# Designs tried in a protein design chat: VH-VL binders against p35677. Part 1

Scores and structures below are computed, not measured.

Target 1, 219 residues: p35677
Amino acid sequence: TILTIEALRTEAAIFSAAESIHPEPLLYGVTDGKAVGTYIEQKFRLYLKEHYEFVQGNSASGIDFPGLLVDVKVTSIRQPQSSCPFKSARQKIFGLGYSLLIFVYDKIDNSTNRTATLNILHTIYVSAERTADFQMTRGIRNILANEGNKDDLIAFMSDRNLPVDEIEAGNVADEILRNPPMQGFLTISNALQWRLQYGRVIERAGQEDGILTVYRNNP
Positions, changes and structure headers below are counted from each chain's first letter, unless a header gives other numbers; antibody chains aren't numbered by Kabat.
F, E and O are the ipSAE of ESMFold2-Fast, ESMFold2 and OpenDDE, as the mean of both directions, binder to target and target to binder. V2 is 0.75 times the mean of E and O plus 0.25 times the DockQ between their complexes.
Where letters were taken out, [cut] stands.

## First folded at step 1 (VH-VL; framework fv_utomilumab)

Design a04
Fold by ESMFold2-Fast, scan of step 1:
Structure a04 (fold): chain C 219 residues (1-219), chain A 123 residues (1-123), chain B 108 residues (1-108)
Amino acid sequence: as target 1 above (219 residues)
Amino acid sequence: EVQLVQSGAEVKKPGESLRISCKGSGYSFTSYWISWVRQMPGKGLEWMGKIYPGDSDTNYSPSFQGQVTISADKSISTAYLQWSSLKASDTAMYYCATDSGYDFSPYYGMDVWGQGTLVTVSS
Amino acid sequence: SYELTQPPSVSVSPGQTASITCSGDKLGDKYAHWYQQKPGQSPVLVIYQDSKRPSGIPERFSGSNSGNTATLTISGTQAMDEADYYCQAWDSSTAYYVFGGGTKLTVL
């Protein structure tokens, strides 16, 4: 059976529930977010491989599920952010070009058993159109709503320190006027850096079109 | 041979900026965390924070969050510790060290240490 | 904030067993690591994960960790072991490493 986005979401919910109660000795005392992220990503991939066919990512694409245009992110509830390579400043306005499946965990170490449990508090699906920067898209959309022109957009992008030269800024402004961006919900560092912040996505999951609660641990 | 080599001693005035370095060799620089540790004159060791050079992921001690910036340039296998505005209380020996707790294995201690960079901040 | 407490000094005669303690709330639930620092030198890891020795560290160095107290034990203590010793643990609740205040070991 070929893996679809709908099946991916369904399986992620089942996986999240099972993982939330699984004591893991190999994670006891492990503090490195990358080790935890790799553990979840590898375990979820193996889980899917038992029943589905799908194309796996490679270093060139930088995406876990290139056939589905979905990237998996794993992050702690205490610091809900992750690294992500950026190809261009345009991604802050038009989105990353792929959807996100985000596992948000709270790691609990048990000293008696010397195990750790990754309590998955949230598993969230963010459609590709919603992966742009919140502040950048909010400002642009407000300018457009108030009948702003190309020069207004260029001035705003400059004021927000978007890393584009004068020619590229003009081209981006023209594209915005032709294809207005949707409101994004990520916070993206104010530079070409690798940090995506997920706090707003966690808060708004299930309440915004294109931001789906796949799994939530009831409080 | 795994080695960390730090930049030389610095003498600065309060309010000045400073960046010190830690260059790794003999191992996969992008595959291991690098920690920074402060030791004030006659005092003990204080962990400041760490960086994973492969993607510049950082984790800071609450006492040092916002006080310093840790960064790395993987093209030259070098990690940095930076102050925007030095204070007299920043006078200390600063060490970098490897932190091997980045896989599924149990946490390891800081295996390899640089020789230290002495920073003196005085008027 | 989480705190590790060590005695400021310990003295032993050559050939005796030295014991250096590190105390913290439920420290036995965490991994304890130990570092040796000689004057003018960088710290050296001598014990990691409570009781394991890095390559090159003599077998006379051992460690334990239970309840609230981790202990570094040096059997047949030699003059060359004279140094400051620091314990360290990761505190998952605050998400940072914590060092003890250090213990000066004197061998006379």
Scores: ipSAE 0.000, ipTM 0.407, lowest interface PAE 19.2, mean pLDDT 84

Design a16
Fold by ESMFold2-Fast, scan of step 1:
Structure a16 (fold): chain C 219 residues (1-219), chain A 123 residues (1-123), chain B 108 residues (1-108)
Amino acid sequence: as target 1 above (219 residues)
Amino acid sequence: EVQLVQSGAEVKKPGESLRISCKGSGYSFTSYWISWVRQMPGKGLEWMGKIYPGDSDTNYSPSFQGQVTISADKSISTAYLQWSSLKASDTAMYYCARDKSLYGDFEYYFDYWGQGTLVTVSS
Amino acid sequence: SYELTQPPSVSVSPGQTASITCSGDKLGDKYAHWYQQKPGQSPVLVIYQDSKRPSGIPERFSGSNSGNTATLTISGTQAMDEADYYCQAWDSSTAYYVFGGGTKLTVL
């Protein structure tokens, strides 16, 4: 059977529920969030390969499920963030170009049996159109709603330190006027490196179009 | 511009302690892992371990677990590699490198490298 | 455990294409990255994620990765490309970085 986005979400929910009650000896005492993330990514990939046919990620695509345009992210509830390869400032406005499937875990160590459980608190699907920066898109959409012009958009992008020169800023402003962006829900770093933060996505899951609660553990 | 600047060459005797450093600049130091890589004279590259300066989380290669300690001081954007008791077999060039690994497997590589610290251990 | 194998040396004439291979079990299911190291210098990333070039790396450098073998290709090889080249991958099962043994490229 060929893996679809709907099947991916359904399987992620089943996987999340099972993982949330699985005691894992190999993770006991492990504090490295990256090792935990690798564990979940690998286990989920192997789980899917038991049941489905799909195109695996490669260097050309740069994402986990290129056939579906979905990338998987794993993050701790304590630091709900991940790295993002640098491409262009345009991604802060128009989105990453792919959807996200985000596993948010809380790791619980059991000293009695020397195991750890990854309690998956949230598994969230973010549609590609919602992967732009929240503050950038909110500001732009507000300017457009109040009939702002190209100069207003350029000034706003400058105030937000978007990494574009004057010519690029003009071109982006023109594109915004032709194709207004949707409200994004990620926080995308303004620093040299691009970092995605998921706090708002976690807060708004199930309450916004395109931000779907795939799985939620009962607190 | 991203830079990693390492401490100068060291000449030590077996049994002595040593700490070498790697100072990052031009980026958010607490947002990237720093890896340490050893290169013995005339040999290839060996990954030793890494640290995430934001919370001092560490991972070590099994070959180096217990042989060295990796630490960081985020207030001065500096990572450290330390030996409690050096051996002649520790003679090597030691590189620090910015490590892009966070959660996706496509990001486990080194995009910027320090200039290296030569450590010579002889009696 | 997981191991990457490179030929110890490759020789090419100036202006010709150099190919450096890196072999590992199902390496095409992982990402291969490549570093250039000139004598007395630190390594420099030349290809990441199988085929992508960092800014500043000439377009004559390219990469591929399929099956068990990743390949670094240098077209129109120049004397300045003479260096040791290392492939590197991430082994998710052990959470370790694995380097190949290195290939000395000689341009004569």
Scores: ipSAE 0.000, ipTM 0.429, lowest interface PAE 15.9, mean pLDDT 85

Design a27
Fold by ESMFold2-Fast, scan of step 1:
Structure a27 (fold): chain C 219 residues (1-219), chain A 123 residues (1-123), chain B 108 residues (1-108)
Amino acid sequence: as target 1 above (219 residues)
Amino acid sequence: EVQLVQSGAEVKKPGESLRISCKGSGYSFTSYWISWVRQMPGKGLEWMGKIYPGDSDTNYSPSFQGQVTISADKSISTAYLQWSSLKASDTAMYYCAKTYDEYSSSWGYFDYWGQGTLVTVSS
Amino acid sequence: SYELTQPPSVSVSPGQTASITCSGDKLGDKYAHWYQQKPGQSPVLVIYQDSKRPSGIPERFSGSNSGNTATLTISGTQAMDEADYYCQAWDSSTAYYVFGGGTKLTVL
């Protein structure tokens, strides 16, 4: 059976519930978020391979499920963020170009049996059109709703420190006027390291079109 | 320089209406939430609600939903807190605060505060 | 409703280290922020996102947040640090900001 986005979400929910109670010796004392992320991503991929056919991502493709245009992200509830492969500033406005499946875990180490459990608190699906920056798209959409012009957009992008020069700012403003963006729900950091922040997605899951609660382990 | 300047002290009677203001300057007024925080005499801080002036989206604390109205006029960079009918229990200092939530509401904090507006409601 | 608990008061001598705690269920999974309020004045942000210090706040102010408890630490406490201190977090389940009850720091 060919893996679909719907099947991917259904299986991610089942996987999340099972993983939340699985004691794992290999993760005991591991604090490296990349190692934890790789563990979940590879375990989920192997889980899916038992029942589905799909194109597997590799380092060249940059995303986990290129046939579905879905990338898997694994992050801690303490710092719900990941690295940002920033191709251009326009991604803050128009989105990443792919959907996200985000596993948010709380890692619990058990010193008695020397195991760790990844309690998956949230598993969230974010449609590609919702992967733009929240503040950037909100401000732009507000300017457009109030009949703002190209100069208003350029001023706003400058105020929000979009990393574009004057010529590119003009080009982006023209594109916005031709192709108004949808409201995004990620935060794309302009700080010392470029990061995708998932806090607002966690907050809004199940309450916005295109942001689906796949699984929630609620207290 | 970021500044929030609030309207002056008010003395009112129960049942009267009131609107107090908070004018922002030195930042993009339409790009950040403004929160209202109550502090009753000798008591701690209570978050009342917030507004995003760019689109007038509001969020209220359950304790204040339906008791006050938060609004904003972006043409003059001013947010408002309004009561249709004041009660003696509304006597308090009211602060507005620029709310920084760059990454999400769960990371949100109040980076700049107004000087406060003292509202006294007594018969 | 989500609650943050602080001790009502903490007393230290000048130069001593003051520690003010803020306790809430799984607070370490949230971000804690701290505000200083002197009599007759507005609150001032002194620590945000658990441990970060705004420009203009002395380096003797620091913060941590783990498990159920966030802590504001003031090393080499000075008379000018005498104030009420409030912790604050955001509760995802109710979608609102919650403040602790406040701690009065006395520098004797």
Scores: ipSAE 0.007, ipTM 0.553, lowest interface PAE 9.4, mean pLDDT 87

Design a34 (at its last look DockQ between E and O 0.09; V2 from the best seeds 0.00; counts 0 for: pae O 13.8 > 2, placed apart)
Fold by OpenDDE, look of step 2:
Structure a34 (fold): chain C 219 residues (1-219), chain A 121 residues (1-121), chain B 108 residues (1-108)
Amino acid sequence: as target 1 above (219 residues)
Amino acid sequence: EVQLVQSGAEVKKPGESLRISCKGSGYSFTSYWISWVRQMPGKGLEWMGKIYPGDSDTNYSPSFQGQVTISADKSISTAYLQWSSLKASDTAMYYCAKDSWDYGEGAFDIWGQGTLVTVSS
Amino acid sequence: SYELTQPPSVSVSPGQTASITCSGDKLGDKYAHWYQQKPGQSPVLVIYQDSKRPSGIPERFSGSNSGNTATLTISGTQAMDEADYYCQAWDSSTAYYVFGGGTKLTVL
C-alpha cells in the first residue's frame, strides 16, 4: 500500500498513542533531544514501512517523506524548538515548500524499572502553506492591507534584517505584490540562535486552517 | 579491552570469491551493530552496510546492495563481508566498525585494523 | 542519497585554530561525529554527538552542530593533528550511515 498524507496522519496518531505508553530502557537517563528525536523518527519510519511503501528522504530532498512533501519534527514540550529549517529569506515569507509533522513529547523517566516513556502530548500537521514565519507574514499582510507598496515592503524587510540584497529584496517585494503570502505560523527566534519555535502551532492546532491536530493527549 | 580484529590482507584475481572477517571481543557482540566501510586507495570512507549480530538483521547502502553480502556468526563473535565475484574495482581497504549505540544510530567508537583487498589479473 | 559535504583541504599554522565544516540537509537535527585518520591507520573517533570527546582525545578538539553545518574545531593545532578528518551522521529516513568526503588538514 502506498503511503498517503491521510494515511501518514492517521498512523501518526496511532503511533503517538502507542508510544505514550511504551517503556523504553534505551532512553532511561537520556537528556539529549536529538537522541530522542532520532529514536522517534526511526521508530515511526519503521512502523510505517511495515504496511506502506514510500519514498525515503535523502540529501537532495532534505525531508523525511519527499514523495509526500512532509518532514518530521520531534521536540520536547519542555523546550519546543528545533533547528531552523529555513534555507532562504523567501521561505520565511512564502513557506518551506513542504509540510511538517510534529511530535511533541514529554519524557518521563522511571527509576524503579530504569525505563523512559515518551509521552506524546501533541502530534500536529502543519500544511506547507502555513510554514512561513508568523511575524514576517503578519507584517507583510498588514502592509498590504494598508495599501503598502513595493517600497514599504522593501523597507519592512530591511528593518527586519532579512538576509537579502537590494536586488533580491526588490524581487521578493514584486512577488509579494503579485502573490501575497498566507499567514505563516512558525516562529524563528533570533535570540536563540535562530531556533524554530513550535509554541504557536501547538497552541493554534485545530484552530487554524492548515494546522491540524493529529493527536492530543490530555492527561 | 574492546576491539575488532580483522582477517589478513588478500590478493585475488577478478572473478574469484572472497570472504573477510571481523572478530569482536571485550563487549557484547550481539548487542551492537557492526558496519563495513570501504576505502579505496587515496579515497574517503564509504559506508557499505551493517549487521546486527543478535538477529542478523542487515542493511546495505544502495551502492553496495547486491554487490556484497554481510553476515555474522554470533557464536564466535565474528562478522563477515563477502564477494561472490571480485572485480578490480573492489581493490580497497575494508574496515569493520562497531556502533556506539545498540540501535545503530551512533558513532563508530571501535574500528578494526582494516583488511587490504587487492584484485588484479 | 543523503550526503555530507566537507572542504577537501584546510591549512593551518601551528598554534592556530583549525575549523573543518561538514554540511548536510537537516544535519543540525542529527548527531554529527568526527573521525581522524592518519596515513596507514584506522579512523579514530575524535568527536561524537556533535561536541563530546571520547576518552583520550585532547581538549583542543571540539565540535558544534547547528543549522545544516557541523564544525570540528582544533585549537592550538599541532603538527600531530595533520590528518584526514571525516564527519559522519546517521540518516533516520534511510537508516544509513553517511560519511563526508573527508578533509585533509595540513599543518604548515
Scores: ipSAE 0.000, ipTM 0.503, lowest interface PAE 13.8, mean pLDDT 91
Fold by ESMFold2, look of step 2:
Structure a34 (fold): chain C 219 residues (1-219), chain A 121 residues (1-121), chain B 108 residues (1-108)
Amino acid sequence: as target 1 above (219 residues)
Amino acid sequence: EVQLVQSGAEVKKPGESLRISCKGSGYSFTSYWISWVRQMPGKGLEWMGKIYPGDSDTNYSPSFQGQVTISADKSISTAYLQWSSLKASDTAMYYCAKDSWDYGEGAFDIWGQGTLVTVSS
Amino acid sequence: SYELTQPPSVSVSPGQTASITCSGDKLGDKYAHWYQQKPGQSPVLVIYQDSKRPSGIPERFSGSNSGNTATLTISGTQAMDEADYYCQAWDSSTAYYVFGGGTKLTVL
């Protein structure tokens, strides 16, 4: 069976429920966030391969499901954020160019059993058009709603320290006027190694088009 | 443009004090850790310590604990590395570097140009 | 304290593939990052989080990390790639950064 977005979301929910009650000896005492993330990503991918066919991600594609344009993010509820390689300042305005499937966990170690349980508190799907920066897109959309022009957009990008030169700012402003951006729901830093913060998508999942609750566990 | 600009080269004598600086621009200075890295002549890179300018939380490598002071003045987006009494063995290039990640699992994505400190009698 | 070990030097001919290793206990459980330093210059990030490439770094640079070893690979090596290369990781138990000793890549 060819993997679709709908199947991916359905299977992520089933996987999240199972993982949330699974005592895992391999994770006991593990403190490195990468090790937890790798565990979830590997296990989920193997789970999917039992019944589905899909193109697997690699370093060249840069995302986990390139055939679907979906990347998987695994983060702790205590600091729900991840890195994103700097690709273009446009991503703060128009989105990452791919969708996100986000597993948000709370890890509990049981010292008597020497196991850990990854309580998946949220699994959230964020469509590609919603992955832009919240404040940047809100400001731009307000400017457009108030008869703003190219000069107003360039001034706004400068005021927010968007890392673009004068020529690029002009090109981006022209693109905004032709293709007004949708409201984004991430918080994206300006640094070259961009930080994605997921607090808002955790809060708003199920309440906004394109920010879908795939799974929620509130034990 | 995201930049770290360090103070100029220093020539000092043993026993003198010194403070060198690293000024950040083009990003939210208070939102990222700044690390100091030593490179002795002909040697590799050594991590000295870091500061989070937002709240001044500071961590030192055990090799440098008590040997230097790391501080920041967030009102002017500047981090500092300070010695109370220099030794000849402090002769080195000193870099500041911006961490790409709040949790300390990131890479140093932006580096200052370096400050050469020469300590000789 | 956590240590990262690199070979002191690696030599390759132009056009060949260079591999620079970085060894540490369970390094595959950590992110490995790689820096290039040319004489008289500041270090430059070339690979982060094991295998990701910053904007402006040529595609011939790649990385991997599993078990106890991270590897920086440069395919089609050019004379301009001659530099010192450092690996780096973060030790979660101490919250300290650790650099490898560095590897001098010679292209001849």
Scores: ipSAE 0.013, ipTM 0.570, lowest interface PAE 7.4, mean pLDDT 87
Fold by ESMFold2-Fast, scan of step 1:
Structure a34 (fold): chain C 219 residues (1-219), chain A 121 residues (1-121), chain B 108 residues (1-108)
Amino acid sequence: as target 1 above (219 residues)
Amino acid sequence: EVQLVQSGAEVKKPGESLRISCKGSGYSFTSYWISWVRQMPGKGLEWMGKIYPGDSDTNYSPSFQGQVTISADKSISTAYLQWSSLKASDTAMYYCAKDSWDYGEGAFDIWGQGTLVTVSS
Amino acid sequence: SYELTQPPSVSVSPGQTASITCSGDKLGDKYAHWYQQKPGQSPVLVIYQDSKRPSGIPERFSGSNSGNTATLTISGTQAMDEADYYCQAWDSSTAYYVFGGGTKLTVL
């Protein structure tokens, strides 16, 4: 059977429930977020391979599920954020170009058994068009709703320190006027390496089109 | 250049209605949240709520939900804080503040000068 | 409801280092911002995102935030630094802003 986005979400919910009660010796004392992320991503991929056919992502630079345009993110509830490679300032406006499946965990170490459990508090699906920056898209959509012009958009992008030169800013403004962006729900910083913040996505999951609660452990 | 200018001090009696204002200039008023913060005499700062003037979306602290109304008129770059019926316990300095995305959500980079509201019989 | 706790007062001699703490459950998972308020004046942002200074704020102001505690540090404290200091955080679970109770810094 070919893996679909709907099946991916259904399986992620089942996986999250099972993982939340699984004591794992390999994770005991592990504080490296990358190691925890790799563990979840690989275990989920192997879980899916038991029942589905899908194109495997490129671990070096690609998306986890390129056939579905979905990337998996694994993050701690204590720091619900991840790094994001900078490709284009346009991504703050039009989205990353792929959907996100986000596993948010609370890691609990048990010193008696020398195991760790990843209690998955939230598993959230964010559609590609919702992966743009919240404040950037809200400001742009507001300008368009008030019949703003190209110069208004360029001024706003400059005020928000979007990393584009004057020519690129003009081109982006033209694109916005032709293809208005949807409201994004990530916070994307302008740091040397972009940081994606998931706090708003966690809060709004299930209440916004394109931001789905796949699994939620009710605390 | 970027500034928030608030209306002048008010002296009112319990039961009276009141609306105070906060006018922004030097920035895109419709593109940033405006928060209202209360400071009772000799006390600390309390966040009341905020409004996004571009679409009038509001978010209130539970302590102030139903106690006040926050609104904005984007045509004149002005936000408002309103009471239908004032109480003596509303006596306080009221600040408006601009929420800055450059400083991360929740950082108030520009503050108004404050509006002192005194409610006494 | 999320709460931030500050000591009500801190005293320091001129030229000494002042430290003002702000405590909250897992505060290190949130951004802490700090405001200075002098008598009769509006608050002024002095530290944002745990440790960054806005333009015009002297280098003697610094901040940190880890675990349950954020700290505002003022090195070489001057008389002009006498003020009330407030910490603030945004709680993503409720989407509310929370202020600490404030700390009166006295330079004697």
Scores: ipSAE 0.006, ipTM 0.499, lowest interface PAE 11.5, mean pLDDT 86
ESMFold2 (binder alone), look of step 2: mean pLDDT 93; pTM 0.947

Design a58
Fold by ESMFold2-Fast, scan of step 1:
Structure a58 (fold): chain C 219 residues (1-219), chain A 126 residues (1-126), chain B 108 residues (1-108)
Amino acid sequence: as target 1 above (219 residues)
Amino acid sequence: EVQLVQSGAEVKKPGESLRISCKGSGYSFTSYWISWVRQMPGKGLEWMGKIYPGDSDTNYSPSFQGQVTISADKSISTAYLQWSSLKASDTAMYYCATSPEGYSFGSLDRYYMDVWGQGTLVTVSS
Amino acid sequence: SYELTQPPSVSVSPGQTASITCSGDKLGDKYAHWYQQKPGQSPVLVIYQDSKRPSGIPERFSGSNSGNTATLTISGTQAMDEADYYCQAWDSSTAYYVFGGGTKLTVL
């Protein structure tokens, strides 16, 4: 059968529970987050292939489930973040253009057995419209709530160093007024490269429309 | 200097409503969470919940969800804790505190309360 | 329902080293923070992120956190250090702030 978003979430919950108690020798002593992420992502994809048909992501699409517009993220509870290439300044305001399925793990090494267990503490689904930057959308929504105008929006975007020129800033402000953004729950920081931070998503899962607790260990 | 100044002591009867306050100064009020913490007489500290004044976003402990309302008025840099109907078991010292949060780099490093108000004693008796 | 356990009391003589423990399942995988509360006063943050001191907190205060136990250590304990001490962690599974039950430090 065809994989749906609902089935994806249901299977992710079952997978997360099973993985949380699975001792894995290949991960013992491994500290590279990319290696851990690849392990979970591949294992989950193989798990889904047993029962579902779906379009596989590739480098060009940039997302894991292009048919569903869902990207999988795997991250450690200690630093719940991932890299994200900059594609558009508008993503900070209107979202990434796809939903996220986020596996948040706590890796436990067992020296007696020489195995590691990935305790999945949270598996969270974030709808596409909630993937915008928290601070950017908070500021914009506050300006709109206080009856701010186009010039107020342009000034705010400039103060937040949104990478748009003067003409593009005007166009984005017009679009905001026509199509006000929803409150985003990611932190999209620049630093030395674009990064997504998931701390608030973890805090708000199950309490906000479009941010669903798919699985939680120790509920 | 960051300061939190709380309202004065209250003596109330069961069934009465009450709102106590916490006024911030010396920092960007809309950029920090305000947490509320209860301490019953002779007992330890209990986290009740928090609010982000910039957008009134709230998060409650399950023990306090539906028991109290946390709100803020950013125009006067003041956060509030409110009861619609007090019970004798609400007798306690109530503290507000600034609470950094984890939605930026290194965010999980900072789930603690750094600046505390002086406390508001609430006594609920006949 | 994550819980932090502290001994109810610890007693030391002036100048001795006091150790106050805070136990929780795999607490070393979290960050432990410590608050001092003197009678009739508000809590004061004395250690954050396991071992860091806020400005104004004396060097005699230190902290550690490994395995299941975080420890607040006060070297050369003074009468002014007599207080209740609370540990606190953030529970990642529930996203709540969790306090220990508190330890009364007596300097006598």
Scores: ipSAE 0.005, ipTM 0.457, lowest interface PAE 13.7, mean pLDDT 85

